# Designs tried in a protein design chat: VH-VL binders against Large ribosomal subunit protein uL10m (mRpL10). Part 67

Target 1, 224 residues: Large ribosomal subunit protein uL10m (mRpL10), of Drosophila melanogaster (Fruit fly) (q9vpl3)
Amino acid sequence: RGKINIQRPKAPHYERARVVAVTQPKYPELPKAKSCFKTRAERTQQQQENPYNEIIAREVRNWLDHSRLVAFFHLSSITADDIFRVRVQLHKQNLHLKSYGSKIIEQAVKNTRYEAIVPLFHSNHCIVFSPDPEKTAALLRIVRRVPQMVLLGGIVEETMLSRNQLVAYAQMPGLHAVQAQLVQTLSQAPGHLIQQLQAHQNSFVQVLDVHAKNQMNEETPKST

## First folded at step 5 (VH-VL)

Design y38 (from q35 with heavy chain W103Y; framework fv_anetumab)
Fold by OpenDDE, second read of step 6:
Structure y38 (fold): chain C 224 residues (1-224), chain A 119 residues (1-119), chain B 111 residues (1-111)
Amino acid sequence: as target 1 above (224 residues)
Amino acid sequence: QVELVQSGAEVKKPGESLKISCKGSGYSFTDYWIGWVRQAPGKGLEWMGIIYPGDSDTRYSPSFQGQVTISADKSISTAYLQWSSLKASDTAMYYCARSFYDYTELDYWGQGTLVTVSS
Amino acid sequence: DIALTQPASVSGSPGQSITISCTGTSSDVGGYNYVSWYQQHPGKAPKLMIYDVSNRPSGVSNRFSGSKSGNTASLTISGLQAEDEADYYCSSYDSSSTPYVFGGGTKLTVL
């Protein structure tokens, strides 16, 4: 019985070869995992597409879109208890303190008008949201008491403001107060002008009258 | 104009219950904390507690926790301080005051309610 | 119990400047800028004079000023007047057990 050459097996009988050829399981071509051709950037992007992160990112976008006041803060060695206390104070003023990861923020603001805020989120941070821009003064009052919260900037009425600009904004009188003051100023302006114009005319008339009276007195001959 | 008006002076005996009031006007009552401060005769100010009428969030000083009850009725813009059983040591002037923005500094004060507890 | 320490009494002559100190701990005065000052005349309710360490409410004289260094806050009254004779109380947020605490008070006498 000849040594079975395991390296070059003799071709089976044609009938057996036919049966073997027909019975060979056709394994579906393994889908060429498109994943092998994805750039590192695409892989990183896919890994970032955690459905949960997308939900949170959507939440962040929702807050940004519905807030007329947004303030960004750096947090320096603040305890959870301290954050809670500040949160309670802010909440009473309809100010909502939130904290999100930098990646979530990036995802949330990508290809939006808010993309410019991404550089502010390189460290521990929190965001305060409010539907009321008039609460800016209240916000700054509360957070200034907390050394661990450092104001970086914010958005008021869709305008990005620096720290100094936010402080300046908070010092401005309310819109209604400014409007009232403007109306008062505008209402007083014509009256004052009229008074000034009339005052000069009246003074001139008085001087003329005095002059006329003096001339009449000089023309009255002393009847000797 | 912001004003806090407190109820009148009270003379009570030990063991009696008491509820004094503080009515706020001239501002949104539900948007500001109302605090209570005790001042015993010839003594300093003592912070007792504070309430936010908007949601009835109440905070007490540890010294007064369980000794008094602070409440508010936002429908009539009134805050209350009450005792279930008065002691002679409760004899004091009691002030209500509004907190400015948060629950810390007190910018407007009531005129005070004198409570005298004597046998 | 965190107690804010004030001098029992201070005195000055009209026109002088006087300072009242308020010393706390790192959990109150030293930890937060929640320091306020109140003036109380005999038989009257207290009046807020300074908040947030150095801010004056509307209607308060510019003769009153506040500052803080470390765990000590200070109220300074310049150009002392007879009407300034009163009790002065400091206050602060307390991060420990009490949300808010008063100092023991300082009696200011104008000589």
Scores: ipSAE 0.018, ipTM 0.560, lowest interface PAE 5.7, mean pLDDT 83
Fold by ESMFold2-Fast, scan of step 5:
Structure y38 (fold): chain C 224 residues (1-224), chain A 119 residues (1-119), chain B 111 residues (1-111)
Amino acid sequence: as target 1 above (224 residues)
Amino acid sequence: QVELVQSGAEVKKPGESLKISCKGSGYSFTDYWIGWVRQAPGKGLEWMGIIYPGDSDTRYSPSFQGQVTISADKSISTAYLQWSSLKASDTAMYYCARSFYDYTELDYWGQGTLVTVSS
Amino acid sequence: DIALTQPASVSGSPGQSITISCTGTSSDVGGYNYVSWYQQHPGKAPKLMIYDVSNRPSGVSNRFSGSKSGNTASLTISGLQAEDEADYYCSSYDSSSTPYVFGGGTKLTVL
C-alpha cells in the first residue's frame, strides 16, 4: 500500500467520471407496460412511439429555459479524447457542451419561439449552454482552438443572435451597449434573423471547402 | 495591467523545505491557469505543472509528479510551488506564467525566483 | 523529458530574415495547432511571441511570423535588429503522458 494508483485512481479517469456525472442527464426508465405490450407484427411502428425521445426533449427544454447563453455549432469529425478536453475546459467556465439528435431538438423546440433554429441541426451539431451570458467571450476563445466546432449562432437573454452578432456581443464594453444591441436585434423581423443564420451556415459550407482544399495543399510541397 | 510577481531569491541546504509564491494582479485570478516552468542554469525551459485556482485542479508533468506540490490561495490571488526536501539538482530559476487554456500558450510571465541549493 | 527539436543556434545580419525550425511528431506539433514561440533575453523571463502556430499577441512586432508544415513549425523573423538577439523556444501540446513540451531552444546571434 502507499501506492498512488491504489490509494487514489488515476486523476484523468476520476476527472473524466466527475465531468460525465455532472454533465450527463439521468434518463428515466421506460414504462414497463408500454415495453411489454408491443405486438410482434407492429414492433417497428410501436418502437417509433418510444417515450424516451420526449423525456430527452424535456431535458433540452430545461437547458434552454435555464440558460441565459446558448450557442449552436456545426461539429466535424473529432476524437473522443479531443472533445473530452474541450468539454472539461468549457465546464471550468460554466459552459456545458451537449449533443442531441436532430429529432429530439425538433421535439424540444416545436411550438416555441425557437422553432426557427431547427434547420441549423440537419447536419452534425452540438450546443453549449450557460447560465452566465458574460461567458460568451470565454466560449469564443475556447472554440477558437477547436476547428472542428464552427459557430452558427446563438441565443443570449432569450434573443436570437447570428454568428457575427454573437461575436460583437462578446466584445461589448458596457451594459448600455448590450441593451442597445438587444433592442436593435429584437426590432429585426424573425425572417431576417433566420436569413442571417442560414447565410452563415452557407458561408460555413464554403469555409469547409476552403479548409479541405488547404488540407490537400498542405500534403504537397510549396512550389517555391 | 496584468502582472505576475514572484517571491525573492532563496538559498537553501539539501533536505530543507521551501515554498515560493506567484501573485497575480490586474485580471480575474480564478479564470486562468497558473503554470510553473523550471530553467536550470544555462539550460532550457521545462514545464512542471499547472493549477486552476478556481477549483484547485492541479496537473503535473510526470518528471515532477511527487517531487513538488503546486497549490493556490484564491483569496489573495497567489499560487505556490513547494518542496518537502530540496536536492542540489533543484538549483534553477523558477517561473510562474498564466494560461487561459490548460495546455496552450503562457501569455504573461513572472520575473522568476532563483533557488540555489548548496551545502 | 523528450523535447521538440530546434537547431542549437542560428545567425543573421541586420535587415535580413532568419527562420528557426521546431520539429516534433504527430502526437504534438503534427497533431495540433497549439504551437507557441517564446523569446528570452539573458537574465530575463520569457516573452510570448507567437501562439496557435501563427497568431501574434498584442504588442509583438509584425516582423515575427509563425507557420507549420506537417511535424515542423517555423518562426520567421524579418528585418533583423540587434535587439532580436536572444534565445527562442518553441512549445506544443503533447497528447502523450507529458501534456506540454518545450523545444531545446535556439540561440539567435545578430552579426
Scores: ipSAE 0.471, ipTM 0.736, lowest interface PAE 2.1, mean pLDDT 80

Design y4 (from q35 with heavy chain R59T; framework fv_anetumab)
Fold by ESMFold2-Fast, scan of step 5:
Structure y4 (fold): chain C 224 residues (1-224), chain A 119 residues (1-119), chain B 111 residues (1-111)
Amino acid sequence: as target 1 above (224 residues)
Amino acid sequence: QVELVQSGAEVKKPGESLKISCKGSGYSFTDYWIGWVRQAPGKGLEWMGIIYPGDSDTTYSPSFQGQVTISADKSISTAYLQWSSLKASDTAMYYCARSFYDWTELDYWGQGTLVTVSS
Amino acid sequence: DIALTQPASVSGSPGQSITISCTGTSSDVGGYNYVSWYQQHPGKAPKLMIYDVSNRPSGVSNRFSGSKSGNTASLTISGLQAEDEADYYCSSYDSSSTPYVFGGGTKLTVL
């Protein structure tokens, strides 16, 4: 218990309000005061709703900006206990399941590079965020056990991927194995590499770009 | 390569305490659950419980709740199964096994620790 | 304590096919697609053979297959070989009491 603001009580206090009502000075109630009250309530509702929506929209933008993996799901009827267990398993893998209203998502991504995701949220949905794109395989392994969550697509390192492309990304071997597969493809018919890269171009090129960066001499400096 | 290595066989008397270990290697220890499975001589497999080493979140089978303590030390990639007071009925082979979630498949198993409790 | 029901033993000759059943309720086998099968040779730790009803780990022979109908899951081993002789255990997620339960086990004998 600390200092109480007596002049401007914030929350409704039923017992306190009742005592105050009994002890308040008597004065006539004016219809004009009721009209001002209604207008004030309307203004406060509009102001409260707009600031709240913008705060949550900013939170969504922050998640999108700090996440290198974003996955979108259609969500069918699921019990509170089941979704809680899914959230716990995801959280242990640094995967964060969030649910936002479609209006908030639209407000968050409007005029951003993420605007293309809006059509995915016209039905019941949820989103999984992670700063770690290597957790894509973990994500799909967890949600495989949850038939109520249907993968729609995602974003991996700023690249939009369809459901099939995201599944293919999750099934990719480690960076060294992906490099070996690329070498094998190059040793076969010349057209095969183009066909393979076109099928999975965003995720495959992305993995190769990361591999190239990891092969820099920062980790293994050349000794002379 | 993924490997789970368990501590050696133990011979104990009723009333004694015991702590057996399961050391993981070849994978990120804090990204997987470690489950414990009991097998009494000539009997089938019994699931005892499971722990997530990253935060020590633990789930026990109702049959083993209060009978044993499951713990883990992520700094040495080791999970533990502990008894405060052993009974003759605790005589069994104890396996640790890795799981990606806290429920369903156990994909890699330790070699087992035989615990014999006799007077 | 509550275990899934398996036959105590099953027998077959080399080259034949056998099926091992695993029967539960709607709170485990019947309600979810989280059935696993383990092979255990005498004196050895169990080995995962099937997970999620019908999926095989990369090292497991395609002679092993899994299926489920209602409250009963089945492990089928085709082209039986001598090395298949072992104990087989099913397991499932259990929503009613424990998050994980094993079957009683089935001893497979191959001539």
Scores: ipSAE 0.124, ipTM 0.561, lowest interface PAE 4.1, mean pLDDT 78

Design y40 (from q35 with light chain N33D; framework fv_anetumab)
Fold by ESMFold2-Fast, scan of step 5:
Structure y40 (fold): chain C 224 residues (1-224), chain A 119 residues (1-119), chain B 111 residues (1-111)
Amino acid sequence: as target 1 above (224 residues)
Amino acid sequence: QVELVQSGAEVKKPGESLKISCKGSGYSFTDYWIGWVRQAPGKGLEWMGIIYPGDSDTRYSPSFQGQVTISADKSISTAYLQWSSLKASDTAMYYCARSFYDWTELDYWGQGTLVTVSS
Amino acid sequence: DIALTQPASVSGSPGQSITISCTGTSSDVGGYDYVSWYQQHPGKAPKLMIYDVSNRPSGVSNRFSGSKSGNTASLTISGLQAEDEADYYCSSYDSSSTPYVFGGGTKLTVL
């Protein structure tokens, strides 16, 4: 099934049209390389690629601006059919699974309160957006059945939260006054929170690396 | 406070049509799947199919595909299981149950509807 | 369709522990951590006891625990009580056909 994404928080129709326009520009002719330095034509071509990244970065900023729930995940190898199934179930809960390159995310959050999240995206990743923070419990329930998606942390009501803080938030649905106080308390320690998010990602990556190395040394005899 | 209430017992003859119901309350009906499970007298549980009331997306077990129709009316928070022509082998207890994901656990169950098909 | 294999019956005495097995393949129990266990008393609807292999819903006694090794999931009941006497069904996600399959069921008798 094709995904129409008609329920996106902010449809980037204008930005999408501009992406098409700038991705098809007439590039200057590339001259023969003369030295170890980039030629003026090569520098001009790299500058012409910047508008494309900026337009996609603007799309990411629109998702961040219009989503009251943003969750960050490390994504391990997963089949197209499995990720499609996950995406469909997330969409039924008004949760939108997106993937962007690290450089685009860096450009999107540059000079914003969220620029510290960039290190989370140095490996395979995906992001889930929703305009409804009450869907945090639904999100965690869905992804608990997807071992290839590992929660790193997120943003709820413009406040950065670690994995443990998101889990705690999800366990208190329907208590808006308590939730508001929790969000306020969490917002008072952003530096420590970012370090916790990075530590969790690094620990997970280390576990994957150890597992991969063990797999390389394993004999895989056929059973039966 | 989550509750699934099923329609009352039915006694029918082979060849007759039947539609039984399952009404959800105490939660957002359109945010959960409703599954149907059959249990023949003295036998185990058989998964029949499941529906998402928000968009009527429906999935059937291969054993029940074409044998029954599952539907839902989100305006009255009710799911349905329907037969166009009953057989004696349809005699069973039928349960509806709620699931968050179409592949996950059935967390709340209706009380069951006993369907007896005899001549 | 009974896709998952359970023993037809198990028995134990009050205060003892028993384990019920649920065996499938790599396309269901072995491939995914989506195993659930249900308790059914005679004439009653099933009740969810365990989900996602080892998690308990609120209100379920900690005497009930779940685990999985390879293609076999297990439900363990410690400190057996007379009221534990019931039929127990496992279930799993099934990637090969339908999203959901049940085991054949196990009758637990408390001696």
Scores: ipSAE 0.229, ipTM 0.613, lowest interface PAE 3.0, mean pLDDT 79

Design y41 (from q8 with heavy chain R59Y; framework fv_anetumab)
Fold by ESMFold2-Fast, scan of step 5:
Structure y41 (fold): chain C 224 residues (1-224), chain A 119 residues (1-119), chain B 111 residues (1-111)
Amino acid sequence: as target 1 above (224 residues)
Amino acid sequence: QVELVQSGAEVKKPGESLKISCKGSGYSFTDYWIGWVRQAPGKGLEWMGIIYPGDSDTYYSPSFQGQVTISADKSISTAYLQWSSLKASDTAMYYCARSEYYWTELDYWGQGTLVTVSS
Amino acid sequence: DIALTQPASVSGSPGQSITISCTGTSSDVGGYNYVSWYQQHPGKAPKLMIYDVSNRPSGVSNRFSGSKSGNTASLTISGLQAEDEADYYCSSYDSSSTPYVFGGGTKLTVL
C-alpha cells in the first residue's frame, strides 16, 4: 500500500501549469510558433543524420567497388556469441560480414546498377564481401552450418545472381579469366541445375516460412 | 585424397616431455581446424582441443587447459600435441582429426598415436 | 565434465532396426543443430557417420539416419548388418564450457 500516494503531490503542479498556459492571451502565434519550432527541430535532426548516413553509405559503396563477391543474407535471431564465431571464421577466408541499416543501403546503391537489391534489405539482413570470387565455395560451406543465415542471392564479377545461380556457380571449377564467362553462362542457364540444388534448398524455403510465421506471430497483437 | 598421418607409438616414463605430430595432405591445411581427441584404454572419446593452422588460434577443453600444448607448423602441414611432464594417467590413444570449424564435426581422422607412460 | 548421456549398450539381429539415444541440455544438443555420430571398430580410428543432426557424409550408407527432439538426438540403423557391430559416439557443440563434447559411447552388438 505504500505505493498508493506516490503520485499525488504532482497533480496540483500539473493543474497550475495548465492554468498559467490558459491565462497567457498574447502568447506568440502559438500554433505557428509551435509548428515552426517542431519543423526546425525536425530539419536539424534530418541534417544531423544525413552526414552520418552519407559517410557510412560511402563505406558501403567502397565495399561494393572493391569486392568481386557480394552475398546477401536474411538474418534470423542470433546471439552475439554465435555471430562473433561466424564472423571470425569468415574473416579467416577473407570474407567480411557487414550489417547496415536499410536506409544506408538505399543511399549507397541509389543511382547505381545495384539499386534492384534494395527490397532484400527491408527485413533483418547481413552482407558478406570479398575481393576474391574463388571464395564463393568457402562462403557457402561456412554459411551452410549457420541456419540463422539464409542466402538470398549475390553479385559475382558485377553480375547479379539468384540464390540458386550463386550455389551453382560455387560448384563450377574455374580460373579468374574463365569465371566471368561462367557467370554470364550461368545467368542464362536452364532450370535443370537449379532444380537439382532445390532439393537441398527446400529446407531454406521452409525455414523462411517458419521464420516469417514466427515473426508475424510476434508482431500480431494478442487477440485473447 | 584427404589424409591425416600421425607419428608412431611412444613409450615414456613419468616426468618426461613428449611431442606427437599429425601431418595433413590432400587439402588446404590452413583452411581447416585440427582437433585432438584422447581415448584412455577401454574408455570413450575425450575432446582435448583444436587449432587453426593458418593463424595458430586455439581452443582447449577445460580438463586439458594447462596440461597440454597444441601447436601447428603450416610450412610442413603438421599439427602437434605436446606435454612438458607426462603422468601415468596420460596413457591413451591420441587421435588428430580435421574440422571445418572449431564447433563442428571431425570429418577425417588420423590413425592414432598410442602413448604409454609407465615406470 | 561428463559429456552427453548414451546407453552403454544396445543389441539387435541382422535385418532389424535399432536406435541409439544421446541426451544433453539446452546448452548443447537442445540449443543447436550441430550433432554428429561416429562409428568406431575395435583398434581403429572413429569414422564420421552423421553430422548436423541428420546429414550423411559421402560414402555412408542410407541405412544410417539421425534425428533430434528437444534435448535428445537419435541415431537409427536400419537393415542391421554384422559389420555395424561397433562403438557409437554422439557429439555436439557446447556453448557453456567447451566448443565440443562427446557422449559416453554405446556398444552395438549384432547377434
Scores: ipSAE 0.090, ipTM 0.557, lowest interface PAE 3.7, mean pLDDT 79

Design y42 (from q8 with heavy chain R59E; framework fv_anetumab)
Fold by ESMFold2-Fast, scan of step 5:
Structure y42 (fold): chain C 224 residues (1-224), chain A 119 residues (1-119), chain B 111 residues (1-111)
Amino acid sequence: as target 1 above (224 residues)
Amino acid sequence: QVELVQSGAEVKKPGESLKISCKGSGYSFTDYWIGWVRQAPGKGLEWMGIIYPGDSDTEYSPSFQGQVTISADKSISTAYLQWSSLKASDTAMYYCARSEYYWTELDYWGQGTLVTVSS
Amino acid sequence: DIALTQPASVSGSPGQSITISCTGTSSDVGGYNYVSWYQQHPGKAPKLMIYDVSNRPSGVSNRFSGSKSGNTASLTISGLQAEDEADYYCSSYDSSSTPYVFGGGTKLTVL
């Protein structure tokens, strides 16, 4: 019958949750993340010296060290509610959408093999991290509904991939490591790949400017 | 190899219901969108809508929203296009086609299903 | 209600080059690099010829090329052959209404 002071053992679902938690990849606890949407005031604040920059840069480095999939996006104007819904969908697939200031990114990747990616983050951006490279296909499925998020490229198994290479990787389940090594071998130089990623970023910024101008100028299509 | 096989031609009367199918093979069916494209006799291509079989997420053209229902059964790698009540103006060739994203190219096409609606 | 604007017909002789235009707005062709071209022979399903403005799928002849300038995309067919006689459709992502829009189609006649 038991006594008031005696507690029952945990239910079976607690044991399963505990086992899953122990086997899952671990990441350092991050401070409250900011939305990919940033105001002018927030951008100005990020440019100033802030003691938290070193702490956040360390967290970014830890994300990079523990993530086998990193995807870089240019972000156009999007509401906080819309980006929140995207973040929730991504989280269900163990995909973690983060936004950091350009200075923090630069500080995090300084003196690493990824230092060359810094120019990608000079405009509005966000990054998706995952410990699981198999989730590349799931990532692309989710973000296709969000035209405001434009894929620039990524890193899979420590190999920098252009947008087209990352898309191709997502279509080839089962032979991931061999595919990533082949892609790296075919890349002429790290500078060449980064240059292509920068070109895509510039093209997307131009497209977004055209879109924004059209949105300001155009009413709904004529309907009679 | 990638293949989309559609159901056979249909002859119906106005007011009848109809469900046509598109079966994918040679690829991971749940990792690609299946779109439906209409072509009226002697006319051009009209995009109707698209479905992601992995979660049944759909996007419709405004012209076809509420006129048709797109669905999929991932257990048998089959997508469907359905009408609750056919009209004579629904007479057309209907194509299914695969897309990586709902805004990108339609890379593989089914052979088409001719639907004729007449009294 | 809105389709991308293509000429109704274009003609050429074997060995010549022809160009088919596809004109939209900044919310479709002008705003994005998601322009595709499809070839349709009578009684057949369409076949993808060009995607992302200028890329060719495997198996498509290098005689087919695509480009874009402002709100107008173009399909160019060089070394024209009798088998190229078909209807050609352009398409684009559309941010303003439907996520995908086709052009009205162009009938290519090879004389």
Scores: ipSAE 0.006, ipTM 0.448, lowest interface PAE 11.6, mean pLDDT 77

